# VHH binders against UPF0301 protein Anae109_0457, part 1

All scores and structures are predictions.

Target 1, 199 residues: UPF0301 protein Anae109_0457, of Anaeromyxobacter sp. (a7h7h6)
Amino acid sequence: MPSPAPSGLAPGFLVAAPALGDPNFAGSLVLMAEHHGEGALGFVVNRPGPVTVAEVLASVDEDLRRAAEANGRAGAPVLVGGPVQPERLWILFRPGGIGADAEGAVPVGNGLSLGGSRELLEALVRAPRGDPFLLLLGYAGWAPMQVEREVAAGAWVPLELEGSDLVFDVPLEQRWETAVRRLGLEPGGFLVGGGGASA
Structure headers, positions and changes below count from the first letter of each chain, unless a header shows other numbers; antibody chains are not in Kabat numbers.
F is the ipSAE of ESMFold2-Fast. E and O are both the ipSAE of ESMFold2, at different seeds. Each is the mean of both directions, binder to target and target to binder. V2 is 0.75 times the mean of E and O plus 0.25 times the DockQ between their complexes.
[cut] stands for letters that were removed.
The coordinates of atoms that the task and the answers printed are left out; those that the model quotes come from them. Centres of patches stay.

## First folded at step 1 (VHH)

Design D01 (framework vhh_8dlx_2)
Fold by ESMFold2-Fast, scan of step 1:
Structure D01 (fold): chain B 199 residues (1-199), chain A 120 residues (1-120)
Amino acid sequence: as target 1 above (199 residues)
Amino acid sequence: EVQLVESGGGVVQPGRSLRLSCAASGFTFSNYAMHWVRQAPGKGLEWIGNIYYSGSTFYNPSLKSLVTISRDDSTNTLYLQMNSLRAEDTAIYYCARDKYSWGLRYMDVWGKGTLVTVSS
């Protein structure tokens, strides 16, 4: 089988449609970091996990946990980024005080960068001004042609990455609805259209 | 000397439960998150879950309904409770100490493993 054609789903978002039955992704907003002929990789950015930033940092470095508490970072939830390798820690951040060329970081686009080094984590946690960041455990992965087929079937709706506010500024519980509205759709209408609602 | 020693493996009948233990020594156990990982014959490593020093747990979603991880810091012991065991749960089970490195959070100290065989 020839390789699938390249596609432009990254950088961008995938908005879960009501027809998507996979419990790992129901009601999710996924940030797409990579999309190429050999697959795709993204992160669910609206699913809080059961642990806080402080709890993750405490197992790594007690001094760093204390720095997070001092800078008001400790209570933030670590997100469930997806079902693949849930032990793997990722850092999504908005480069402000941290430069775009920070070690171990790569630009995703439009005010978003991705990394995972301890040095980056320390720099972000210790920054007094509070550059926004999210910690995520795990990621969403798609085999060749898989995400293209799921989009074609209506399970996901692509949304352009027009800035990083959906990741950092919009409250977690509002991110999916806000993304649906940015598609030009009403969330209630979107849910009814996809879900065989009785009425 | 930092050591992790698993115990409690053996042969069990399908549908039954089993609890594994991991005895830690040579480090301040109460300051570390701990992991359980398994490897079925001919397969790669599969992460089961972890428990933070606070007692908070995080599980592999595909296994969450079947396992419970707990710890006793007074005895430096980590536990894995497994319920409704099936033949496909046959594996070597490892405990491991948490470490953050690069973009991958993985384990720096591993036990030698304990074999669980699910058969009738």
Scores: ipSAE 0.011, ipTM 0.325, lowest interface PAE 9.5, mean pLDDT 80

Design D02 (framework vhh_8dlx_2)
Fold by ESMFold2-Fast, scan of step 1:
Structure D02 (fold): chain B 199 residues (1-199), chain A 123 residues (1-123)
Amino acid sequence: as target 1 above (199 residues)
Amino acid sequence: EVQLVESGGGVVQPGRSLRLSCAASGFTFSDYGMHWVRQAPGKGLEWIGNIYHSGRTFYNPSLKSLVTISRDDSTNTLYLQMNSLRAEDTAIYYCARGFTVSPYERGNAFDIWGKGTLVTVSS
């Protein structure tokens, strides 16, 4: 029998508990991409930022902005992925054929991959019927043992990654509520009762 | 001009130590995390480690006991200290801006990379 790991939250989700007072993470759903003894890396996947895909692409390449407009990708919000390096652009995507072997792209798990290459961005933006993707600015980072302590304190509730629908298909404003229900909890009860004590 | 310039490479004997430097210009160095990555002849990129703007470090587990990353924000300089150098440490060493999603790969395509400095471990 495998021994329980002190880490093991990636790939998976962290669901913010009501007791979490940090405004950067209140009501958030975090996709965990890395978790090891030296820290953790994740992305908030339910926080729309103030800019659209078209606006971010325009700051990089006007040809890419026009391609996004032509392919119906321009109006989507770029998400706030977390408070660390808010200028850094990340790409979460479902590898169906475009970018599956892209340089620098890594599988997160269960039909979800993470990248940031210019070639990947161009391929996804230019494809009329390409794979779903999200652009995110910034990430959530945890020091060694920090995320484990926060989970133990009831600030976050782990949820297994059983598909990519919470990232691409469920509407942004419903993602936290949907994740809470997948934990077997009622969102209203979770909010009123507080964190792990009410679950 | 946003630029990273590595220095300190050269020929070094096995078992010795070497410190590499990376001089940053054209951006606010203290706001960014920084990485060291290397590429041995005919091989792919190997991530060595990173240092956040806070000074917190993460290392490739296979290299952790052999390397130390540090920074001096007053001089916009990143350092890689290497100890007990072996022939297999022969590589071009690059510094890069940002965080990687993989301990073994390049980071985001929008990251800045230097041109590299060659380290040859030879007797």
Scores: ipSAE 0.005, ipTM 0.161, lowest interface PAE 11.0, mean pLDDT 77

Design D03 (framework vhh_8dlx_2)
Fold by ESMFold2-Fast, scan of step 1:
Structure D03 (fold): chain B 199 residues (1-199), chain A 123 residues (1-123)
Amino acid sequence: as target 1 above (199 residues)
Amino acid sequence: EVQLVESGGGVVQPGRSLRLSCAASGFTFSRYAMHWVRQAPGKGLEWIGNIYNSGSTFYNPSLKSLVTISRDDSTNTLYLQMNSLRAEDTAIYYCAKSIPTYYGEWSHPFDYWGKGTLVTVSS
């Protein structure tokens, strides 16, 4: 879908309510990259996958893996970005002065950009002080009107994208709780949903 | 000349299990991530999952509870174990050697494909 005019939910976060029963999204924090009349697209940014950056790079280029290790980039988990096209690798990054190229990259907003090219990944990995980045496999997609209905039903709570710290700086296991607190809520008390899993 | 040869397909009754194999040659198998992909008649390709050279696996969430991918680097063989087979699992199953795609769009996300093995789930 075209990305240039953000609607109400992109750029921004969706914070999963405790009552959300979909196992693909339970307890998730989703970065919304696109939201328009034809649907929405986002990435779960707090779900570690089963592999590290080093393991992914080793399957592609052993020299690139060694560069990642030398530059302190190898140990981070590759995230599960969502259930759609899980074989597809995405690069979420914060463009700076070095380590990033604009080729194929699209601005998400508020200092965040999305890419997927090998050239971009290589530039980010090989720079000793490169721009922060995150690798994700797959994405989250919503049909027309679907994300709006899920928000109205209380499955998701929108949170303003005021900075990229929830993506790059807050520890992975604390991102959902930090987002809940930024909504003005206590994580343990965040129970705004129809009956949860009451059975 | 990379070769991937799938085997183990055939007609199987609903509820049964089936293990597919993929024999690889022509490249250093232990260094590559390997994938399973399927295509039902008249439908598009559906990615099943992969296994990295480390042995770590990543599955399509819709199939995760029904399949297991494993590898034997000593015999250059990739396996797909399928349990509780249903009629909708009827498809040609392909193994694929690939690298993660690094570009926003691609026509061929896999580096190389086998010829496939047909699985028909019917009574």
Scores: ipSAE 0.010, ipTM 0.352, lowest interface PAE 9.7, mean pLDDT 78

Design D04 (framework vhh_8dlx_2)
Fold by ESMFold2-Fast, scan of step 1:
Structure D04 (fold): chain B 199 residues (1-199), chain A 123 residues (1-123)
Amino acid sequence: as target 1 above (199 residues)
Amino acid sequence: EVQLVESGGGVVQPGRSLRLSCAASGFTFSTYAMHWVRQAPGKGLEWIGNIYYTGSTFYNPSLKSLVTISRDDSTNTLYLQMNSLRAEDTAIYYCARLGHKPDSFYQYYFDYWGKGTLVTVSS
């Protein structure tokens, strides 16, 4: 007998299909951090927010803002990770030198880790040669069986997490197109797929 | 003593606009990010948006087209402009100051709240 709620979308990506009508997720690439019987949790990784790292840090710790500026981290956009708890700050990072064993950080998989402690944030912004990281406000959440239904309906297309380059290395404006190509599809063809081809 | 005092609520007809104010005292207002939060009768808290000390704003996506947040640091006042009001906007509206928890799983939280101002949208 098959499992009623198989997990398997995390770690991985969900690529928004053109049929997805939710304005919170149109054209988005979501990194899936958790998928289990009680739901799923992920982060939109290609949607810049209205503020930079420097602006967010300045509102809570001016010393951290100065450290980010000194180390070339200040100008990056803070991403909109999703509509749930948009006041909550998340740290997505690729541990290499610092933060690899940071207390409270959890591995997502395939070289990615997730944290939220002030100590981790301070370590990342104060290092002259720090590990790559993104700051995200909010997350994407799904109730039990919800993400499975949305994938089955064609709203999302799963993509395997081969590495972390779509999160840190590919430019924000190219991430959705790059993900579509990794699915073996042409972005232009995918965008107009709603024209319906049955033959 | 940190104080946040909301004002400008009342009864308003559907489709109209309303501007709420929050008077802040007891801290250096210009250095803090400020938030608006609401609670409809019998429901939980809903975050509306924030404004950083730089003037940059970030809104709940479900409310973005309906609200504008602004601040006047010379008068220590935070504002919420609401347009095209609907019955479902009936709620108590609170202003809140952004804080953070050092040395824990880092998350933004509200360390001070006002008492709230009631907005009733009714015909």
Scores: ipSAE 0.000, ipTM 0.250, lowest interface PAE 11.8, mean pLDDT 78

Design D05 (framework vhh_8dlx_2)
Fold by ESMFold2-Fast, scan of step 1:
Structure D05 (fold): chain B 199 residues (1-199), chain A 123 residues (1-123)
Amino acid sequence: as target 1 above (199 residues)
Amino acid sequence: EVQLVESGGGVVQPGRSLRLSCAASGFTFRDYAMHWVRQAPGKGLEWIGNIDYSGSTFYNPSLKSLVTISRDDSTNTLYLQMNSLRAEDTAIYYCATEPRIKGSYFGTSMDVWGKGTLVTVSS
């Protein structure tokens, strides 16, 4: 029997360090949704995929694609959330608006909720410009004690979840750099090794 | 159809080594973390360890010095190398994919399992 793992990485972010050589995660910012003794679950929130929201919606329902276009949501990229189950669609959204009570939606924390139902997708897409959401394909998974080991090895640096701005408000291409700066580090210095806090 | 097929079990003498294989099909193997689990006669399931999509391994601390997990993504095959086998290592060995999320979070059990391969350590 494995020993119990410490918890506390979810809700929060993991910032990929230079030591992390996995091409699926190099330069990644991961939102951690769950962390417990039986494993961890997260989503890469700064990797654009090859398809847009409109393209995914067209494969589901042409009426939803038209709604996304009308509401200015059609051109956003669907993100690559991680290498596990790359065909599975996930929805990160800000709770309190349209879709807050949708079946299967759960709070992550600090202005973030997670869902995956068609009903939630439809409610969010049909809403006029307002509550932000991200569509992601796939997720990042860790077995018992695996993420704790990777953090201890320096592959990931934890960053507290103070709000949802890194997920919804900071431009996608700036999210990793912004997270590194919030750790008190310069992105260029972090990338050339060492990477300890220089404050 | 997602399928995992273990092989390499059999009767082996104490102190010997054995390598088990797990052939995966029906999914993109290289994108999934994989586990090894065993069940000795009359006992519950014992987690051996796992290997993620990047090759990072994590082991049951009681078994770490005795086993090595590896993968070959070009052949969709997972391996368990066992050294210094003892009678107490007699068990059915299963490979499994990473636990699936059912509802809002992970269950404690693996979602897709192979049929198992029997290892008997005796002279």
Scores: ipSAE 0.000, ipTM 0.136, lowest interface PAE 13.4, mean pLDDT 77

Design D06 (framework vhh_8dlx_2)
Fold by ESMFold2-Fast, scan of step 1:
Structure D06 (fold): chain B 199 residues (1-199), chain A 123 residues (1-123)
Amino acid sequence: as target 1 above (199 residues)
Amino acid sequence: EVQLVESGGGVVQPGRSLRLSCAASGFIFSSYGMHWVRQAPGKGLEWIGNIYPSGSTFYNPSLKSLVTISRDDSTNTLYLQMNSLRAEDTAIYYCARQSWDYKVGPTRSFDYWGKGTLVTVSS
């Protein structure tokens, strides 16, 4: 009815409004993976965690950690994907070669896929200059109608998923500001009557 | 042969502190992330937190101010420090080794568990 977005927020981004005070989501860019009548699921894609890919791999398989170091994949940060199940590892990737048909992987849309199997992780890690990927711990979840209400209240601004550069290519610390600019806004001007913002 | 053995449980009064230990053997402990989880009588499993080989920790937000996880790789031991214990902290406490055997969905990432140690908070 009055809500302009009752469904269809996935695949896409939610850009946190400056007034959003929840510390789990302040200044965040969320990739929306699912949105349906039973709720929504997404991942914060601009919040680095305290551990690297190598450290997460070392927690299970030392040979896999060594492969990641040999292929230049080890130093990337693992992201904090959201406050729900912070122990749960997710793999967000752009399928190309060996990752394209991995078991357990599901399409998110617009060339992005989501998985979490050890076989997928091993295949991505062992491929020198293979498919780009991002490791995330935890996710963002919304109950039925919750994300629609938060969008209607102005807590989040939807941004369509045109490409995957905000996930893999734009530096983490610039992703929120870049998303704001893609909404047709300047980051410093996003706050009504605001000022003092820096790049 | 992977073994995890929890210890340090028992009866403790409300408001007190308690430290649990988990002795690990049969694998290179320093190479694995470790988790603490608990189960109260008649309830489901509740994840407490984890610690990576680097010493980096993640906690259940509901418990973050009440617990601290640490490790001593020289003795292959994982610790859980609990402060300001309440009756609702009564549970069996398990340590678990992190795994990568995961399916798309809300599956826990643990491959080996200890037998648990019982903590009873009563006056």
Scores: ipSAE 0.000, ipTM 0.255, lowest interface PAE 10.7, mean pLDDT 79

Design D07 (framework vhh_8dlx_2)
Fold by ESMFold2-Fast, scan of step 1:
Structure D07 (fold): chain B 199 residues (1-199), chain A 126 residues (1-126)
Amino acid sequence: as target 1 above (199 residues)
Amino acid sequence: EVQLVESGGGVVQPGRSLRLSCAASGFTFSKYGMHWVRQAPGKGLEWIGNIYYSGDTFYNPSLKSLVTISRDDSTNTLYLQMNSLRAEDTAIYYCARVDTFRSGLEYPQNSYFDYWGKGTLVTVSS
């Protein structure tokens, strides 16, 4: 059954708290793309993977890899978006040029869109100085009530999506601390408080 | 081919405990979060809880004091421990992996539970 439009925590971020407990999610920043009665879908946007855009493109289309190199798009890391379907490639982008009319793309909100088609990837890669985009492998998923319970337990702290700079412009290694500061919290104090956060 | 096979159900007396198992194959079990869901006769699905690949667990608040979810990644097995069983716990119990969501994307399509076992029946009878 088709799900309704996202609500609640999407669009927005979840900032990993120390209470989450998993070292793989320590310091994670998750962009929430969907949240509805049937669950939630998001992407970790601050975890570089072991491969670059060029390496992923080379595995699917050598001409597309060459286009990415020619247009300065090849050197960026492909991110680890989450543990679900780690071989699935997703495209997170800020439409404003060539990518805005792509078939199969859907708005996340606040100027962000999500896609997965080769046609969209090709349009973004082949455009010199085109729309910003991020490639991600895998995603984070939650069952009904699961993300709400995790937030209530203090594992995640919601942050409103105020533009797309945390996704495209802030350096990867600074995204979590920048998000914590936007919550009005000090990152060092936050890290030591599993039973409470420093504000 | 992803396969999930539940076992351990049967007829149990009220107040007793029961542990269900789910044997997983066809994917790298240690990389996926797993869920337990149940369906009582004539009713809808009720989410019981999940366990992340890390071992972290989250439960339906209505059931938290009555159930424990655990996993053994060396044997690709998921467990549900149930205590203080009541007639209201009579249901078919399913283990599930959430692969995608149905979000209105043309491709890929997301669905709430993509991979389910056939279930195991638990009957709590006095």
Scores: ipSAE 0.000, ipTM 0.159, lowest interface PAE 12.9, mean pLDDT 77

Design D08 (framework vhh_8dlx_2)
Fold by ESMFold2-Fast, scan of step 1:
Structure D08 (fold): chain B 199 residues (1-199), chain A 123 residues (1-123)
Amino acid sequence: as target 1 above (199 residues)
Amino acid sequence: EVQLVESGGGVVQPGRSLRLSCAASGFTFSNYPMHWVRQAPGKGLEWIGNIYYSGNTFYNPSLKSLVTISRDDSTNTLYLQMNSLRAEDTAIYYCAKEGSLYTWHQRGPLDYWGKGTLVTVSS
């Protein structure tokens, strides 16, 4: 008797439980962009990588780096989005006027979009009042039924995507605990319950 | 200092295969995308392809079925395997390092180049 594969974790977040032993995901907050019968795709949105937006742009175009600096877009870290294709740059952005019709960009949901073109990055960087964006390297991938099993096992706790503040506005180091609080849990209690450590 | 040294060039008959090597030193080879570029006599540079530290490869569509790029990070060596060589493959073949770890398309800005190795396809 065939049944359809579960879906509904995208758009949304997965909050890593303290017991999650995978070093790629310990303490992470993952934005889920796709969830379907062939698997799932998401991005860790709270793990700073070794380079800044300015350093990436300098490697692409020195004029773009200067534009980013002039427009206040240069200092943000590029995030480690996950272990799959770690060389691939992704752009998470809140589309306004810029990027709304960007070639290759796809809506994630709740006013959030995903792109990956140099043209999109240039448009976002060159606008003095540009739309918010994050650069990420790599992504998190799950095989068919894998993320559903991991959620059922308690490795991840789903959180609905309500606005984009966890992606753009909340400081990186506070995103996981802010997500835990939005689940109705206290971060300290959540950590002690999973990690076994206590004062 | 960054050094890239190509080897494996020479005279080869049409229809045969050839493997070129590029020995890298003076930087953390495993971190950077590496490129192969060629220049036929009297012509401009033609990009062949690149390989990221992850092992992912991107090729010039005109050459994709004829070449394979690989790397061995334990020996700091980049490889270009060429099959079914023709007279128009006669060129100087360059190994080049990308200045950036990241790129949006098949090519990125290249900051260091080897001196090249000559491949001559003739009977």
Scores: ipSAE 0.011, ipTM 0.189, lowest interface PAE 9.4, mean pLDDT 80

Design D09 (framework vhh_8dlx_2; at its last look DockQ between E and O 0.61; V2 from the best seeds 0.00; counts 0 for: pae O 12.9 > 2)
Fold by ESMFold2 at other seeds, look of step 2:
Structure D09 (fold): chain B 199 residues (1-199), chain A 124 residues (1-124)
Amino acid sequence: as target 1 above (199 residues)
Amino acid sequence: EVQLVESGGGVVQPGRSLRLSCAASGFTFDSYAMHWVRQAPGKGLEWIGNIYTSGSTFYNPSLKSLVTISRDDSTNTLYLQMNSLRAEDTAIYYCARHTGYPKELSIFRDFDYWGKGTLVTVSS
């Protein structure tokens, strides 16, 4: 099914093939933030964790939690971004003029940015308008050439980043299926072929 | 004057359960999120999980089914319950205080005080 992995999988998505059995990635949709000669970095964007945004914000500042509740943002789950550094908090957001001065914020592409500072979190929560953001814990990492081999073996199917709707507008539980349909595939029929490597 | 003192370690047989305690003093315990971290011999630090002031917990996914963190704010004590211990759980176990409002939001990078550790050895 898959062609050899081209360079430049970031920005973009990787859609887990249903036969991918790794519990960290089964059924996942991964946003690829970096892809270069030292490897790749991505975030699972469809796996809710056990902690809510309210709980994270309360540990920072109770007033911040209350501000997020006023905007209807406090009840969302924090996403499980991947197995690496599962304690590391990341903020995925659409900068609408906010966050330009945020320390450590990095553009992903197509109007998406990634950050991790308290200052950014506070600015996004307290913004005069509701700039979209998600909180994630942990990330997915690939060694050099690893993601390319996995795509070539059919474990992942690349999907272009057309906009931010899969991240902000499609409900979590529908994201993988929506991505599969955007590839022109049927979710039920996506289970063809187990890629085999050398024994 | 901040002090964190772990206890409850020792030699334990595989398959047994063990509860560790962390006695906190010198700060307002109920104002801080608290963490458990371990270090196996010759290995790096491994984050186990945390507990927020609300009582909500978050765990390292690889350990989630094996551990439970709780706190008693009236006695300033943090607990780690470990079940079905295996030889690979042999480590020094530390409690750590969350720094409150760090520049970066990483839970692991935000420990400002650590206990001395308590050694757990799992052997037949």
Scores: ipSAE 0.000, ipTM 0.192, lowest interface PAE 12.9, mean pLDDT 78
Fold by ESMFold2-Fast, scan of step 1:
Structure D09 (fold): chain B 199 residues (1-199), chain A 124 residues (1-124)
Amino acid sequence: as target 1 above (199 residues)
Amino acid sequence: EVQLVESGGGVVQPGRSLRLSCAASGFTFDSYAMHWVRQAPGKGLEWIGNIYTSGSTFYNPSLKSLVTISRDDSTNTLYLQMNSLRAEDTAIYYCARHTGYPKELSIFRDFDYWGKGTLVTVSS
């Protein structure tokens, strides 16, 4: 009997297991935005990059940098979202009611949306204490059947997207640990392998 | 007139290092982020990395251990240091100025001026 194509990892999180050997993803928490027969796409949401929002904005528009400073948004790190198209800037945000323009954005689920337009960035930066957002460079991509195989091999543990707090409200350095606890696991116990397989 | 002029290319042996320069003129260099991109024969453009006005750098992860980008704002010069060159690094190398406010947010597509390039051929 033929089985249907796997689905259901997006929207949701993938929590990196200690056995994951790829240094680009060790200890990462990935927000899954797409999962279908042609592959999957997500963003690492707990990896700070080498620059702040202010530094990126200064290179785009000095007035936007000043607005970010005035509105308390300048010091946040820009995150490394993954190794695919590392030059591409993405906006992950939680829509609110402070006059932000959500046109051109696509919903991820449970109060999260993705965009990449200049108009969206400007609206978010200029709204004082407005909608929360993250800037991300690059994304995590999987070929057809690849993410399913990696999950089956124990490299990633799926976690349901139950709100957006892991992305915006939980401190960045605590996101992986908090996700592990939400899986019903103790982070210390999850990390205690000892090498697992022999050799 | 905005101009970017790359130099330092040529034929180099595998395993060696090479430093490329980009001389900028016609704009306030220290107010712009700068990029390095390359195009190998028969392939598309590959983004190497950028350097922000602060001096902070961000590299293509596949190239991070092999390259260093730096800038000298006093001489309006951008540099790309390449180490452990392989035949696969054969390409035309371009410097590009980050645009101030593009319609789409993509660092690679967010440049308005770039030079004519300098050819690097890695051959033994």
Scores: ipSAE 0.110, ipTM 0.585, lowest interface PAE 6.0, mean pLDDT 81
Fold by ESMFold2, look of step 2:
Parts: sequence; C-alpha cells; structure tokens
Structure D09 (fold): chain B 199 residues (1-199), chain A 124 residues (1-124)
Amino acid sequence: as target 1 above (199 residues)
Amino acid sequence: EVQLVESGGGVVQPGRSLRLSCAASGFTFDSYAMHWVRQAPGKGLEWIGNIYTSGSTFYNPSLKSLVTISRDDSTNTLYLQMNSLRAEDTAIYYCARHTGYPKELSIFRDFDYWGKGTLVTVSS
C-alpha cells in the first residue's frame, strides 16, 4: 500500500515534534486555518508574547482599552501567531452573540472564526457577554506541498480539530501536552523517541 | 510640528554592534508607543519592533535575538541596539510614532509620523 501525502490538514492542529529545530516553532501547537493546493496558513496558539491585550488596545484607542478592562477582556497576553507579517493583528474568536454579525469574519471550522477589522475588535471588546477571543500577531505560512513534506518527515504530527477547547479552554502552557495526549502519546515518550504510547 | 530624527547610522563591519537613536520633538513623547522599521535596498518595509509607554516591547520574531528597543522619556529619545550585524542588515532605519486613534488594524497604517531614516551599511 502506498503512503499518500497528507491532505486536509485544515481545520486541524499541527503538533511540533522534537525534530523541529526552528525556534519560531519549537514546542508549538499550530491551528491550521487553510490548507489547499496553493499552500497552508496557520497560527501558533500556545506562545504568549511580551505584551497584553490592554497594551495593544491602548495603542489602538485608549477608550477601547478601558472598555476591555471594564468587561474583563484585557488581561490575556497577545499571542505570537507566527513569523510572517508580525505587525498584522489577527482575531481568533468563537462566534455566537455579538461576533456572529461581524463583517469579513472567515470561518475556520468547528466553531472558530478569524477576523482582523477594527469593527470586529470593538464589537468583541464592548460586549459584556460576547464571544471569547484571542489576539495574535503574525502567522505561519507554507508553500505548496511544504507542510505535507514536513509532516511526512516527522516535523509535525497532525491532530484533528474536534472542538475549540484547545484554543479557548486549555491554558496556554498545557496546550502542547494536551494535544500530544490526544494523539495517544505520553509527552515524555514523544520527546524521547516518538510514536510510542504508554497508556 | 512633530519631528523624528534618526542618527547613528554609517558603514560598519560584519559582526559589530550599532546603536541608533531617534530624537523626538513637538509632541508628548511619553504618551505614544514608538516603532522601528527598516527597508533594505530593493525591498519592502520590514517592521523591527515597538515599545509601549509602559516600557513593554514587542519584536519581529525573525529579529528578536538581534535587536533591543528602549526609550528614555526624560530626553524624548528612542533607541535601537543592534548586535552581530550581518550584510543583510544593510537598510535605511526609520523610527515611527503610533497613532492615538487608528482606524485600521495594520501597524503600517497606524503610523502618523516617520523620521527621514538613517542608513546602515554592513560591508567588509
């Protein structure tokens, strides 16, 4: 039986394997937003940056920072989504209430949406019971066939997206290990030799 | 009139360090986030990083091990420390002021004032 190239990695996660030596991606969990014949696009979802949501919002509009603090939406770090366009702010959110009406939002899958407009940001920040969201700077991109080759070489292990809990409910520092366990692996075993499960 | 004046550029050998300065005038410097941006010959603009009024910094991930941004609010001066310079770091370096009321979520669209730039040439 042939070993076909992986496809359909989006929506889904890529879990960084120990062989991945790039410091931008070592130990990372990547949410894959697009994967097709022209390439792939994803976001690192477990790497906090040095600034808070409040600090970024203050640079956008001080009244927006105050609204975010009043509504309990300012305390999270802004994530480092990847090395491409590191000045570009992205909004990853779970639409429902106020965020479901945002113009230009693009569904990722399984209850996740991606946006980048000021209007969306204001709607999410000002709604007291609005959709949960994350702010990210930059993204990860792959040329055609690049991510498939990297998976085949063992740099990434794909994990299906079965819900949004790894993005919104699991603490940042636990996301990679939680993903490894969902693959049926113990994190210690994965780090030593890969592939082996002890449970 | 808002003015941003970069200095400290010049010709430097690979492997050396260089510190750039940006003198700010005509506005309340300690009320604004400040940025460094560069443009290599024949290339587009590349964001280096910023510093918020709190002193918190955020860097382009590809450059974060090579650069440090700092500010001195008592002298209205923004700094860029660059270490282990390489030929690929040859560029015009600009400081820029973040707007107080941006209308788009784009850092380049969010700068309302730029300096003239200072040229750094890394050559043997």
Scores: ipSAE 0.005, ipTM 0.298, lowest interface PAE 10.5, mean pLDDT 79
ESMFold2 (binder alone), look of step 2: mean pLDDT 83; pTM 0.832

